# VH-VL binders against q9vpl3: the designs that were tried, part 2

Target 1, 224 residues: q9vpl3
Amino acid sequence: RGKINIQRPKAPHYERARVVAVTQPKYPELPKAKSCFKTRAERTQQQQENPYNEIIAREVRNWLDHSRLVAFFHLSSITADDIFRVRVQLHKQNLHLKSYGSKIIEQAVKNTRYEAIVPLFHSNHCIVFSPDPEKTAALLRIVRRVPQMVLLGGIVEETMLSRNQLVAYAQMPGLHAVQAQLVQTLSQAPGHLIQQLQAHQNSFVQVLDVHAKNQMNEETPKST
Below, E stands for the ipSAE of ESMFold2; O stands for the ipSAE of OpenDDE; V2 stands for 0.75 times the mean of E and O plus 0.25 times the DockQ between their complexes.

## First folded at step 1 (VH-VL)

Design a14 (framework fv_cemiplimab; at its last look DockQ between E and O 0.27; V2 from the best seeds 0.00; counts 0 for: pae E 5.8 > 2)
Fold by ESMFold2-Fast, scan of step 1:
Structure a14 (fold): chain C 224 residues (1-224), chain A 123 residues (1-123), chain B 107 residues (1-107)
Amino acid sequence: as target 1 above (224 residues)
Amino acid sequence: EVQLLESGGVLVQPGGSLRLSCAASGFTFSDYAMTWVRQAPGKGLEWVSGISGSGDSTYFADSVKGRFTISRDNSKNTLYLQMNSLKGEDTAVYYCAKGTEYFGELSYYFDYWGQGTLVTVSS
Amino acid sequence: DIQMTQSPSSLSASVGDSITITCRASQSIDSYLNWYQQKPGKAPNLLIYAASSLQSGVPSRFSGSGSGTDFTLTIRTLQPEDFATYYCQQSYDTPYTFGPGTVVDFR
């Protein structure tokens, strides 16, 4: 055994062989391809039937089911040290940063009320979970200092919110019951979460204004 | 009903120190972030400092950083602003204001304000 | 720091008029903008939060709009009690900053 030979294999020999294989015409042998190639459909099917993927998908479903706050982020290039610092800051606020493969997320949410989130995960992504929806403001304050994390939207009290709606929710008065009730009054088209990410903040705030006015009208005494 | 009462504003010489107090009632004081906002005579509003409900997180405007400290005594429902190395430009009415987020670290807006206490820094 | 500007610095109006005040941020602040009213000799009063949400107890003639860098406060059918100074305030980042104020005077 030579350690040098193991660490530095004969790259020129292997490179030459690979170049010849790539440039050589394959037409005469296409019907008898050396190995069977898997189609995208077959690769997807194999991943869906993988027992390991199902175990992780159940973990994702558990996080979704037991978290009252779920926030979705696009994640740009970030160092391991930087993301670790972010995880520590988030953990102090009972916010749990998780990363899962897009196919595992798709498997976890298919045939569920959250299937609409799948398009968010075709890019590099991460998810923050918390049992405490009051931590939405803290989450957004922390992430504001992390330019590599871009908010896409989220789920609060089992209600899907666009990016702008989640930003508005973070600014709502800190009464637990009032915030939960206001989220429940939001009208969202089923399966159109991506479209709603483009919704204007003013539209969400208008709904909140109507709710506030309705509550005031209920408390207004009738004139004598 | 929510009430905030500031006190401690007096005439102080430049370089002096002063502590302002804000007595709060009508809400669970420890659950809400609090802030100090000042207004120089005839001028606009300037945010000075904010503190979380627990008192663990504090924030300051650049003009007062290193000179002022904010603190709270949740057992007495009282907010404090300790002002050191006072300058003429610190002359202002100082308002105490209540945040809106329950257990928030720093409130985004302020729904109740005290009447203010005048601090004059002059020789 | 995020700098806030308001336009106009002052305006004169009559009861029944509709007026518009503009606030501009030096960088995008999403919807983290609030509007306050201050009457002479009194503390400020919160009118609008999150750019367009009306605070409880505030008359419906007040409305806010805008996002990013440009924001507007509109008062429809101005009433005598509306003659005051109006301030915008960003809460996107610390230090929080207020606009210089807009004085609404009786004409």
Scores: ipSAE 0.529, ipTM 0.791, lowest interface PAE 2.1, mean pLDDT 80
Fold by OpenDDE, look of step 4:
Structure a14 (fold): chain C 224 residues (1-224), chain A 123 residues (1-123), chain B 107 residues (1-107)
Amino acid sequence: as target 1 above (224 residues)
Amino acid sequence: EVQLLESGGVLVQPGGSLRLSCAASGFTFSDYAMTWVRQAPGKGLEWVSGISGSGDSTYFADSVKGRFTISRDNSKNTLYLQMNSLKGEDTAVYYCAKGTEYFGELSYYFDYWGQGTLVTVSS
Amino acid sequence: DIQMTQSPSSLSASVGDSITITCRASQSIDSYLNWYQQKPGKAPNLLIYAASSLQSGVPSRFSGSGSGTDFTLTIRTLQPEDFATYYCQQSYDTPYTFGPGTVVDFR
């Protein structure tokens, strides 16, 4: 009895083939869980107007209104685990990492002073909030080690800053240092002026003394 | 006025140890990161080590890692550099420099420098 | 480690000239770049921080520009006191590293 070729079974008899064709279970095409392959950005863009979106939008507004530091980041191929790690690090510094859909952001900032940030949210993004603008340096220190997080810009003390401006801001001396420098500069100004004024006076006196000496020498009669 | 004064630079043999000190005045010492930078004779500047304002974080160049330690006494307004296992390549003027205001992070730039102290490592 | 390079290594100029020194990083350092001036036998002085911010007390003839990997220090109307060695330094990541320096001498 010839070895049944399991890899290439002989075509069944015509009648059997017909029965098999008719009895083949039509499996409903499994809905391609297209959702599993969609980026977070794609998923958030397709969110239908849900009453829940209004609640989230209010939350976003609340964060914006109570934050003195807001930083916007693009996310490039970052895993959930990586985000979690960064979130923990940021949280230790009282920095709050949040991610919202673009539509929610649009709704939240519509007709507000924050409307200019909408163009920043066209891709995968996250926002970091802080009540303390002094944490800008800490924020940048943490995220610079995360290449998947690209700084786009931010808001500090109600002022919108570019990426470069934020970096510059983080490197500025503290307020106390700046104040101290200002005081020092102001305190030196009068001293310098006094020195300059005195220098001119001294020079003038010297010239007069020389003139007086010369006149005295001319008046000394050559006692022949 | 901010003043930084380094001390402790002397001639030492290879394999020896030396401790440098930097006395700081004219600012709130504990609020600022501090750093050591060295310069070999006729060469450029090399960052050696840094320490946060609180002293909780320390950083080192690879060339000195494991051999040097940095510390500070905020009550005395003094920065220290303990140098062990000294090599000829460690011969340099060592500068103490004041960093940026401390907010729990590293200094970005050094706005005040001492006059430096010369360390010579030679047999 | 981030490697820093400078160009030129040396240049000769006259009083009143405008000169430009370039600094390059081996990777992007954003704006975490500082410029220092050092005169012979003296400690370095900070000129520019954060790539373009002028340190207090530094004359306005000094200016810095650049971001990422390429940076420039410009001295307009060179003065006699400006003949010195100039160093760039990155503060993007530890270990901090300096450029090799640029010597500006009299023509």
Scores: ipSAE 0.063, ipTM 0.646, lowest interface PAE 3.3, mean pLDDT 84
Fold by ESMFold2, look of step 4:
Structure a14 (fold): chain C 224 residues (1-224), chain A 123 residues (1-123), chain B 107 residues (1-107)
Amino acid sequence: as target 1 above (224 residues)
Amino acid sequence: EVQLLESGGVLVQPGGSLRLSCAASGFTFSDYAMTWVRQAPGKGLEWVSGISGSGDSTYFADSVKGRFTISRDNSKNTLYLQMNSLKGEDTAVYYCAKGTEYFGELSYYFDYWGQGTLVTVSS
Amino acid sequence: DIQMTQSPSSLSASVGDSITITCRASQSIDSYLNWYQQKPGKAPNLLIYAASSLQSGVPSRFSGSGSGTDFTLTIRTLQPEDFATYYCQQSYDTPYTFGPGTVVDFR
């Protein structure tokens, strides 16, 4: 007999405005070099006053969800020209260099298993994303010649790897070896694995901070 | 069963040219980076050149850069080393070696080697 | 270029001995260090990759350690087939380079 005919309602103005706002900032977009290499003042202002931090956090979440390789680096003093040269080299390998504030990273990974990465962003940093986990070797080869980018660790196929584990992963033969290592890593108890990664990450951050201070202390600007 | 068979090593005069070949079988050749390593008589090993699985990336030791070229024909499963302007210091046994599959730009290590072919540059 | 050195250049040992061979790089190469074994008239064979990972089929009496600039190959309970020349090789940066070799002789 007759059923109630419910037609779709009109889209709310706010929801349409939010969708348009998310799509509108395509020019210029956050993945550009300026978003990776913002000045200290611009980063501070963005952390305190940017009302669109949720939009940027959604971008980070989208990168995390669609990247099978994510690598985290401490970034010491480097010229804009040098980091741009590295970015171009990485891009040729489908490796995407990004930088985001620590609050944005914290917001992006809130209530996810990736919350453990937040301490890695206490100091100046950058992140490399790629859909291609096989590009880990190429990534490490490129950054090897860039001492200002120091590897902290990464995520491969949704598994968190320490710095040493990621370096070992890059040297492993064949697709079968990659699959076997991921199965073995997944079988570790989640609580123990998280504690081990957090302890290694904290120790690694401390060592890198000493290294950055040593580099800064060893550098002397020409005073003539 | 992986097999690598080098050929083309002969006696050649200084300034001459020579092309070495390496026939590969027992694996999907195009998936692997390949390399040439040489060993002078009574001496140690020297890495000479490498090439990616696709052939798009090539790498050379400084001692041979500009004189040697590396190429591959994936339809024939064959690796080549073209050696020009040969010098006495190029006298060596030349080995063809296979890298790993998954990270195919230039392998970190070489798990299978051919038996080598002797190149002598004399007089 | 990254220069590799090995010590000792040669050694004499008996079956059953435990020996160590050291390899040093002129700059930090992280764990990008491989070990090869070569017998006279034969091609080299891969023993260890990534400083400490044993290649498939290599006996457990072989072990590798080290990171950065200093690396060690250890052969425990030396066997007659272990008398050979051993090379380290860095794969940190091109051109890849080998150490000069260590000859392990019987008796």
Scores: ipSAE 0.173, ipTM 0.597, lowest interface PAE 5.8, mean pLDDT 77
OpenDDE, second read of step 2: ipSAE 0.049; ipTM 0.630
ESMFold2 (binder alone), look of step 4: mean pLDDT 92; pTM 0.938

Design a15 (framework fv_cemiplimab)
Fold by ESMFold2-Fast, scan of step 1:
Structure a15 (fold): chain C 224 residues (1-224), chain A 121 residues (1-121), chain B 107 residues (1-107)
Amino acid sequence: as target 1 above (224 residues)
Amino acid sequence: EVQLLESGGVLVQPGGSLRLSCAASGFTFSDYAMTWVRQAPGKGLEWVSGISGSGDSTYFADSVKGRFTISRDNSKNTLYLQMNSLKGEDTAVYYCARDQFYGSEAYFDLWGQGTLVTVSS
Amino acid sequence: DIQMTQSPSSLSASVGDSITITCRASQSIDSYLNWYQQKPGKAPNLLIYAASSLQSGVPSRFSGSGSGTDFTLTIRTLQPEDFATYYCQQSYDTPYTFGPGTVVDFR
């Protein structure tokens, strides 16, 4: 193989998910608004709204709807060159690294079943999308070499998984084992799932502290 | 031409310290992760340490953790291995190698000629 | 750590023979396995990466196969320059680990 081309002008092309371009007009549930006047609340809302944010939020919703694998990461300080190299490696595996502001994420998932992920994005973050859930193992192998990216959790086949559950999914021997694990996840109460996500955030903070102090790769022996 | 040249291997007393250098030429050094692999006389290959292209991430074999440090100077196209608290079992030919991480595959496609480190009284 | 084993530890062959060397990982490493050749007094050189991909410049008589835990290196119609020591190496996780090596000697 030749050397890796990291020049910006030759960045990999992006193929957008194809959807049926059926536009359905927005219809207000109860259209009773007056034409001339706006309340203080309405004026405040209008001033805070950003058309750009709604456009990007719509893009995020499309990624969520068309991706069977979504992984959430905490992102510590990383150079533009290093993140570009990671993005190139991920793209070759049909894994798409995206970064969006927390307000845009909140706007995209508001009133959806994924609303529980919003707290994950109050710090530096990035998201990896893929239409292929079998790429979970490849994803974890690539990011294992990037200590600035730490897995928080994800969504596989519309099922929200904690960090440990996603790691377990990547290690499963086949479809039957995968289905059993997902059934266990789906049987959890919404409150319990949120608690697990919060607990994993706390564990993640501890892992970051230990990793930062040690400055080295550590492997837990599984057998002797 | 594309090559790696190691230097610094000498006889050193147990408990001593030594720094190895590996000079790279013919390729964009900062684009590649780099590694050190050693081989004791008459024995097999043992991976020792690796460093990312930027130098921000380092990795070590259990046998050298806490004693060795790996670093690089991309402006000088040079890789270093600082070896402290040397033991007799560290006696080996030390190779530097280029860690080609392309797509998701990692492999050592370019090797230096090696430099002999002898730890003996 | 991922432990690598190779069999046989040594093998005697004649020019023109076809030989196979096996490598086994202590856990699944998918296809993240490389094969290296080392001649006496020289540095190793890469033969095969990602279990089955032939490195540029390496003769087509070399081939690799396998996935998960079991891997093989095959050399068809052995040539005089192929008498060397062969090592497998996993690149699935750090620390990277090498097999103990297989010595291919002249019969």
Scores: ipSAE 0.000, ipTM 0.418, lowest interface PAE 16.8, mean pLDDT 75

Design a16 (framework fv_cemiplimab)
Fold by ESMFold2-Fast, scan of step 1:
Structure a16 (fold): chain C 224 residues (1-224), chain A 121 residues (1-121), chain B 107 residues (1-107)
Amino acid sequence: as target 1 above (224 residues)
Amino acid sequence: EVQLLESGGVLVQPGGSLRLSCAASGFTFSDYAMTWVRQAPGKGLEWVSGISGSGDSTYFADSVKGRFTISRDNSKNTLYLQMNSLKGEDTAVYYCATDFLEGSYYGMDVWGQGTLVTVSS
Amino acid sequence: DIQMTQSPSSLSASVGDSITITCRASQSIDSYLNWYQQKPGKAPNLLIYAASSLQSGVPSRFSGSGSGTDFTLTIRTLQPEDFATYYCQQSYDTPYTFGPGTVVDFR
């Protein structure tokens, strides 16, 4: 069951990818197959010199500049149907779900106040943009039912907020003055938030490294 | 409808040459990069070679560089692997596969059935 | 070249079990990691791409996670058709490299 029509299954993934490529807004062309197998150096050079990437990076900067609410999420495995349903629910609240490669994010925020968020995007991720910061509560209500999306933090009224600070902001009624005061109160020095977000990442990497080393030691305790 | 079919696998003596073919149907062949992946009997998967959709760029595993060449004929929807100076270590089932692009990521979506190449005297 | 390792090399499980397979890269590959399933006598099937994106037609009991050097494939509520060999593969740089494989067999 569900809302998926069994008599008309979705187009195969490769066919959908091809349709998306054909229907994309006209960028300086990056042929899908032509750049498939590249060395790391070639891939990095293509990403840096490709005008397509600069166009997308400018799109990201435009979203950042025109959105009063930006929320960053870690994204776990999710089907195209499930993410589409989430995107529809978000769109009804003027919330726009976007996904960009980490290289494009880095390029977009380079030399801006937001550069410190780059480490958040080393994992699979997505971003939600909105011109309306009062929609933070609606965003959290929708995402609460999507376990694949884990809130990392965000930006409200150009102020970077941690996950807990965004949750606190969402609890406020729609009184503009009260919400503005809360943002001021929750906002420690920008450096504190950035350091806190990086500390969480560094702690995670350290735990993962210790775990990996322990697994290797246990799996190969004896040579034969 | 979407299908890849390999052919050409036979018994060949060490030092010999062989050309494998992969016939594609059910999709626009020239839009997809193609790859060859092999698997020795009882062993894991080993990537051998890849080619861009236009044929302008080719890539090889170190174990086959200088001995193998990859090519394609987009008018005939066919991928080729020319294997020269064959060694016993080249004995494997050879698969052809498409490589699709989703955003900045690639994956081998459609696979052929495989063709067995045996290099032995 | 980027070296890939998988653990465990094999595991025995029963229908209904949840299992986890790990994959490690010798250097950071961001999220350029794919997972494949291969049944005896058959060609591999793509399960997951971009470390965590589920391929169309693949059951939701399969999930992938990780980034950088450490990755996991999880199969929840194992079904009879899931007894197979699983491979991770990096597409960050050529040559593409596969992990050695994990054999999932009946206990």
Scores: ipSAE 0.000, ipTM 0.414, lowest interface PAE 16.8, mean pLDDT 75

Design a17 (framework fv_cemiplimab)
Fold by ESMFold2-Fast, scan of step 1:
Structure a17 (fold): chain C 224 residues (1-224), chain A 122 residues (1-122), chain B 107 residues (1-107)
Amino acid sequence: as target 1 above (224 residues)
Amino acid sequence: EVQLLESGGVLVQPGGSLRLSCAASGFTFSDYAMTWVRQAPGKGLEWVSGISGSGDSTYFADSVKGRFTISRDNSKNTLYLQMNSLKGEDTAVYYCARVDYSSSWYEYFQHWGQGTLVTVSS
Amino acid sequence: DIQMTQSPSSLSASVGDSITITCRASQSIDSYLNWYQQKPGKAPNLLIYAASSLQSGVPSRFSGSGSGTDFTLTIRTLQPEDFATYYCQQSYDTPYTFGPGTVVDFR
């Protein structure tokens, strides 16, 4: 009796009323609720009545305020098992993978210096937080193995960086002074950053296609 | 297993009436909202109508509103679509489908019947 | 009513190709977007729900992304059984609406 039956048990063929009335399944399936179609008005009311949005928005602001490394990713379809494995691997490096709705992100960063990131979250997304900017190289090494996560940009030491700038920062993990100088040199004015992020956002489908093709053509990894 | 079987599709003259049936089995029928989706020959899918699990709430596409009615008999595990004042544009394969919800209450149609062809022609 | 559009209306591809189909809603629908596959003479089959959630039993080469008004379906390493018509569908408001469909055929 070790096999697991994932199908709902068939209704009894004989004496149905009696068997159904007195038999309780040992492992009951989650009951299906009676379903109703919802209108736009009902969905709008549900969103307005949700008090947890402000609580979650405050959590996001707290993560932003206390993290010296924040990385933004586009997230394609991924299984629960695969994302769990990625989360575990990231957690071992003090990297915290979080997903929040775009409305919550907008609410969290509105009227803050980070408002410029809002356009990144109009697509499916996830964010990685860490108090340790030295972990940028470890982050990129881990994410390299996850094709569903595409780097869009990030924030290091309160400075917004494009994808290319964040990759450059990651290449100098042993020298704090050099890393600080690079962050200062690569920093972008808000207008320029928005232009770069908008371009990346609009072309993310092309980036995903190139990334997928590169993975299919990868025969052996290079080491240096 | 979940099974949905449509019936009632026939050739009908313009202005005529027809009732389609969808027999459901393999699940607790009253726990699910049900829907009708049609597809004209060589054309795309068009949502037609939906009904709540209790039958208290009904919904219709503008193209059929006032002409079609949707109903269900939970004691017989059967969904119905009553079509009145039929037009040539109503010629299509009619599918019934069960409305499923994710844990976050996103609606989707996982289980579909095989469809029944309704032809409206003189 | 919320109107859905898809691009391209048709595309020709070869086995092993990676393809992308786009769906656009006339107004924001959050993530209330589903993708279906339909083969000739058969009922539609659900691929993706809630814009990006892969339905159980659907191969991992299928993926969905997007929110608000713009959505994409990507099929990586196209297989012979993937030549079919694909539809997007919004469930944000009644009446529910489908896109016009994208036919994926052999090159």
Scores: ipSAE 0.018, ipTM 0.482, lowest interface PAE 7.1, mean pLDDT 78

Design a18 (framework fv_cemiplimab)
Fold by ESMFold2-Fast, scan of step 1:
Structure a18 (fold): chain C 224 residues (1-224), chain A 120 residues (1-120), chain B 107 residues (1-107)
Amino acid sequence: as target 1 above (224 residues)
Amino acid sequence: EVQLLESGGVLVQPGGSLRLSCAASGFTFSSYAMTWVRQAPGKGLEWVSGISGYGGSTYFADSVKGRFTISRDNSKNTLYLQMNSLKGEDTAVYYCAKDLEYSYGPFDYWGQGTLVTVSS
Amino acid sequence: DIQMTQSPSSLSASVGDSITITCRASQSISSYLNWYQQKPGKAPNLLIYAASSLQSGVPSRFSGSGSGTDFTLTIRTLQPEDFATYYCQQSYSTPLTFGPGTVVDFR
């Protein structure tokens, strides 16, 4: 056809960009990041990968890196209405309940200091983030009334804590120094829990590797 | 324009102590884990230590455990390596490096290195 | 912890050749293997991460493959600037470990 847009001064479609921006999840203490543009070769190499997952994995990593309190939960069957009520109660305390697919969590934390949390996400799960570790007591008080959410453990001041250690931390007086002292006392040696979980994972993978080596010249048919 | 600049490498005697610094610019320092990698003259690369973004988690190679401490000051965009009880085998060029986005371990940017010599 | 080995320890090649360097881990590291290039007097340069992902700015003649314990770095049509030392490195678990390096020099 001869349909040529009549040239007139036109404002860019900024409203669409602004709508997308305001609908993006808001995370505590996220740095303003510049977009990384891949070369044509890099795009070709990663054609089979979903770029959406990479963006969400970045968001998960930013939550983990910029939250002083991270709590991991097993989530049993719960209605949308009930989980919404929980989110509202948590939000009032600057606690942010998030749910991400296990593949995205794995992608976000593989080869990072947080890799040890991956086994926690093989079942139905959710995570609570907060920049304020003082809110641990408020978090556990709220969750106590939600039997569908079972505390698995967490990270406080970058220290990985078991369920019992996190509960003990929550019972501390509101003195910052005393709470910090308890975290140091209750936590395993720095990196010890991560080391143990990685050792178990490495051991399991090594067993699979030995089995595969015994079948080096064999191709296993696909199983149902 | 990511830039890492190491400093502090000097000649020290065995049993001595030394602190290395790495000044970072061009990226959000607190969002990335940082590492120290060393290389003895004419030898290969050896990972020494790593530290999480906020500094709460630290990791060390077996050869330096108990002798070296890694720390960071995110307000100054600076990484540190405190080296105690230095031995001749600690003689090396020490590099600081930044972890790649989404990863721990691939190092996408490296400093120029600073030479530490431990000799009597 | 995880021991890394490379073969060959050194190789001689001519411009235009294609070469392959092998890296082996003492236990399975899935795909958490990285390759670096280092020229004399310079800091290392990341070539490949996650066994096969090419780092931004690295020429497409470099490629990586492998999983588990056995990995390869292939350089097709060697250029003069490719004569350097190459290191593999596992990022699967701490302590992180590098291979001993492979020196690629002129034949």
Scores: ipSAE 0.005, ipTM 0.427, lowest interface PAE 15.1, mean pLDDT 75

Design a19 (framework fv_cemiplimab)
Fold by ESMFold2-Fast, scan of step 1:
Order: C-alpha cells, then sequence, then structure tokens
Structure a19 (fold): chain C 224 residues (1-224), chain A 123 residues (1-123), chain B 107 residues (1-107)
C-alpha cells in the first residue's frame, strides 16, 4: 500500500501531516520541485525567456529574507529516493532543501548584499534554508553522511561565511549571544569572501578532475 | 615543501609560562584548522587544543582548560600555544598538526605533523 | 567525553606475519575514526581516516574496518618498518580522544 493520507488530519501542520507534505508536492503546478539535482530540462528552461522566473525569484528572496541560516552546496548525482530521505531528515530539523536555476538565483540576489554568491551556482547546486541558526550543527551532521552534497559556504544572521567559518559556527556551545558575536567577528568584505568561496570550489573541482583522470586510467580493468 | 616546524620548548619552573610557535609552509594556512597534541615521556598521545582556520573558535582538553590559550596569525602562517600555570604533568613533547578540513566536506584527521618540541616543567 | 580503548596493549610478531589491532569507543562514533603510526623518536603518521580510507602514500598492506563502536586495523605481511606504536583517534566530537596505543614489537 504505502498510502498515508487515508486519515486526513484536520490540522495541516500536525507533525504527521508535515511529514506527508514532504512526500507529496505542495504545488502540483511547480513541476520542477522533484530533487536537489538540477536537470538538463531545468537548465534549458533557465536559458529561455520564462514568465515564471520573476515569481520564483521572489520566492527565493522570501526564503533569504526569512531564513537566519542559509547553506550552499555543490550537488553530485543522487537518486530521487536518496535525496528524498535527506529532505525528510532535514525537514524534521526545520531545514528546507531547495534547488533553483542560476538565472533565478541571479535575479533574486541582484542589487542585494548577497549578489556575490552568484558564481557558486554555475555548477549543480542546492541550498538549505532555516529560520533557526541553532540548527547549523544538525545540518552539518546530516550532510556529513551524504557524500553527494559538498558544503561551499553559507549565510548566518545575514553574515556571509566560508565553509570553515560555518563549520566553526556549528561547533560553538550553542549560546545565542556567543554565536552572534562569532558571526560578527567572522564577517568578511563581499569581494574577499567570494574569492575564498571560489578558491574552495576550485580546490573541489581539482579533486574531481584528479578523480576523473584516475577513473579513466582505471577504465582499463586491472586484476586485484 | 609542505611542512610544520615547532619551536619554543624549554625547561620551565612549575607555575611558569611559555609560548610555543608552529610555522607552516607550503599550503594555504588559513584554510585549515590547526591542533596541538602532546606526548609525555613513555606515554601515549593526548589532544590538547584546536583552533579553526579563522581563529574564532578554540577548543581545549579538560586538563589544560583555563591555563592554555591557542591562537594563530594567518598573515604569518603561524600557530601559537600560550601555556600558563605550568605543572609537572605538562612535561611532554608538543606536536603541531594540521586539522582535518582538507576538502569541501570537512573532517577531523591530522595528515601533517611537525617534529615536536620538548617542554620540561621541573625545578 | 568519548573514551577509546585498544587491544592488545602490545604484541610480538615476525616479518611476514599478519596482525590485527582493535579499537573500541565508549559510544557510537559512526565512521569517524582515524589510525596513526608512530615510530620511536618520530612524529605520528596518518595511516587510515574515516575508518577505512587509506591515506595517500601509505602501503596497501594497511587496511581499516568497522563502524559504530568497534574498529580494526589490519597489517598484512609485516615489514621491518612496521614495528611501531599504533593509535586510534575519534573525530566525532570534541574533546578529541586517542586510544592508549598498541606496541608492535619484533620477536
Amino acid sequence: as target 1 above (224 residues)
Amino acid sequence: EVQLLESGGVLVQPGGSLRLSCAASGFTFSSYAMTWVRQAPGKGLEWVSGISGYGGSTYFADSVKGRFTISRDNSKNTLYLQMNSLKGEDTAVYYCARGGYYDSSGYWYFDLWGQGTLVTVSS
Amino acid sequence: DIQMTQSPSSLSASVGDSITITCRASQSISSYLNWYQQKPGKAPNLLIYAASSLQSGVPSRFSGSGSGTDFTLTIRTLQPEDFATYYCQQSYSTPLTFGPGTVVDFR
């Protein structure tokens, strides 16, 4: 069977109903909300003049405006079932995994303090949003077990942080005042931060390139 | 050449203070968390302290908490350990090691170690 | 704090032997366990990270396995340079903790 909606809770935000909402599309009219993986079809649509781009860009701006924690990830190929399991785990911690096209991200952050993040989205990516910065540690613990998701950096309390700075924020004692002080101390000029994030991204790309070259060398079967 | 070089280990009286330094070369120092690990004569390894790449987060073993301070100067590629109120039990070889953030995923393991510097606390 | 234990505390072996060293954590650490080798008078060297990943430059005769609380380091066909002390270390949470070490002696 696997049908969970036989008994409809009257309160749509009941805990069980929220879990069900993750398994069923809230907006059937938004066909691209399947996975964090950016498909070729989604890429093609981003290159065309699309009347929905502005609407989706507003949605992204609303997520940015109402989230005190935003984390950026590079995403490798992952099955629909695997990404769904990750989404369920994240949703239980009030962490919302989203995927948007590069053009939509660019439109959403244009003329904002976050415009510097645009270069991060030239490859396959996804973003995790949360209104609760205390969930940074939970986010990193969950993602650490998902090798297809690679942390690039994030935004905490409107301050842009590199990968290492975000990891350090997660390791703090959890006292809000102390965490706010750390975020202030870790703040970077937008130009400097994007250079750091690009350097980290380039290091990851180099690792992938070496791995790909090793994979090609290993393509000729060698006996173990 | 990728390397870490410790310095500062000397004989110190109980209750005294000492600052150890670790000079890093051959890699982007600010991209890595750094750590100090000590080893008393004839004993095993004991983690002492760690610091994030930007220096904003510091961590200490219970045995040194309140007495030791870890810091770094990324412009000089140097890690420091300020040791105060030294006890005989602090006598050890102190190793500087590179923390586990070697790629974009982050992970705590120590793939690069210095040669160590001996600190002796005795009258 | 997470306590680490190793067994045996010491063992005697000959060149060509295969040996195993075990490491136990006081609570589940998933696969966040590393193995180090230390030769007399030298700094430790990383052998294995993430329980089973071989560090670059380390001979393939070294292998690691395990998850949760129980882990093993295996050295097949011991070489003269393998007589050393071996330590496990958990990287799951701070404070970071090392095992007490296992001394591998020549017999």
Scores: ipSAE 0.000, ipTM 0.413, lowest interface PAE 17.7, mean pLDDT 74

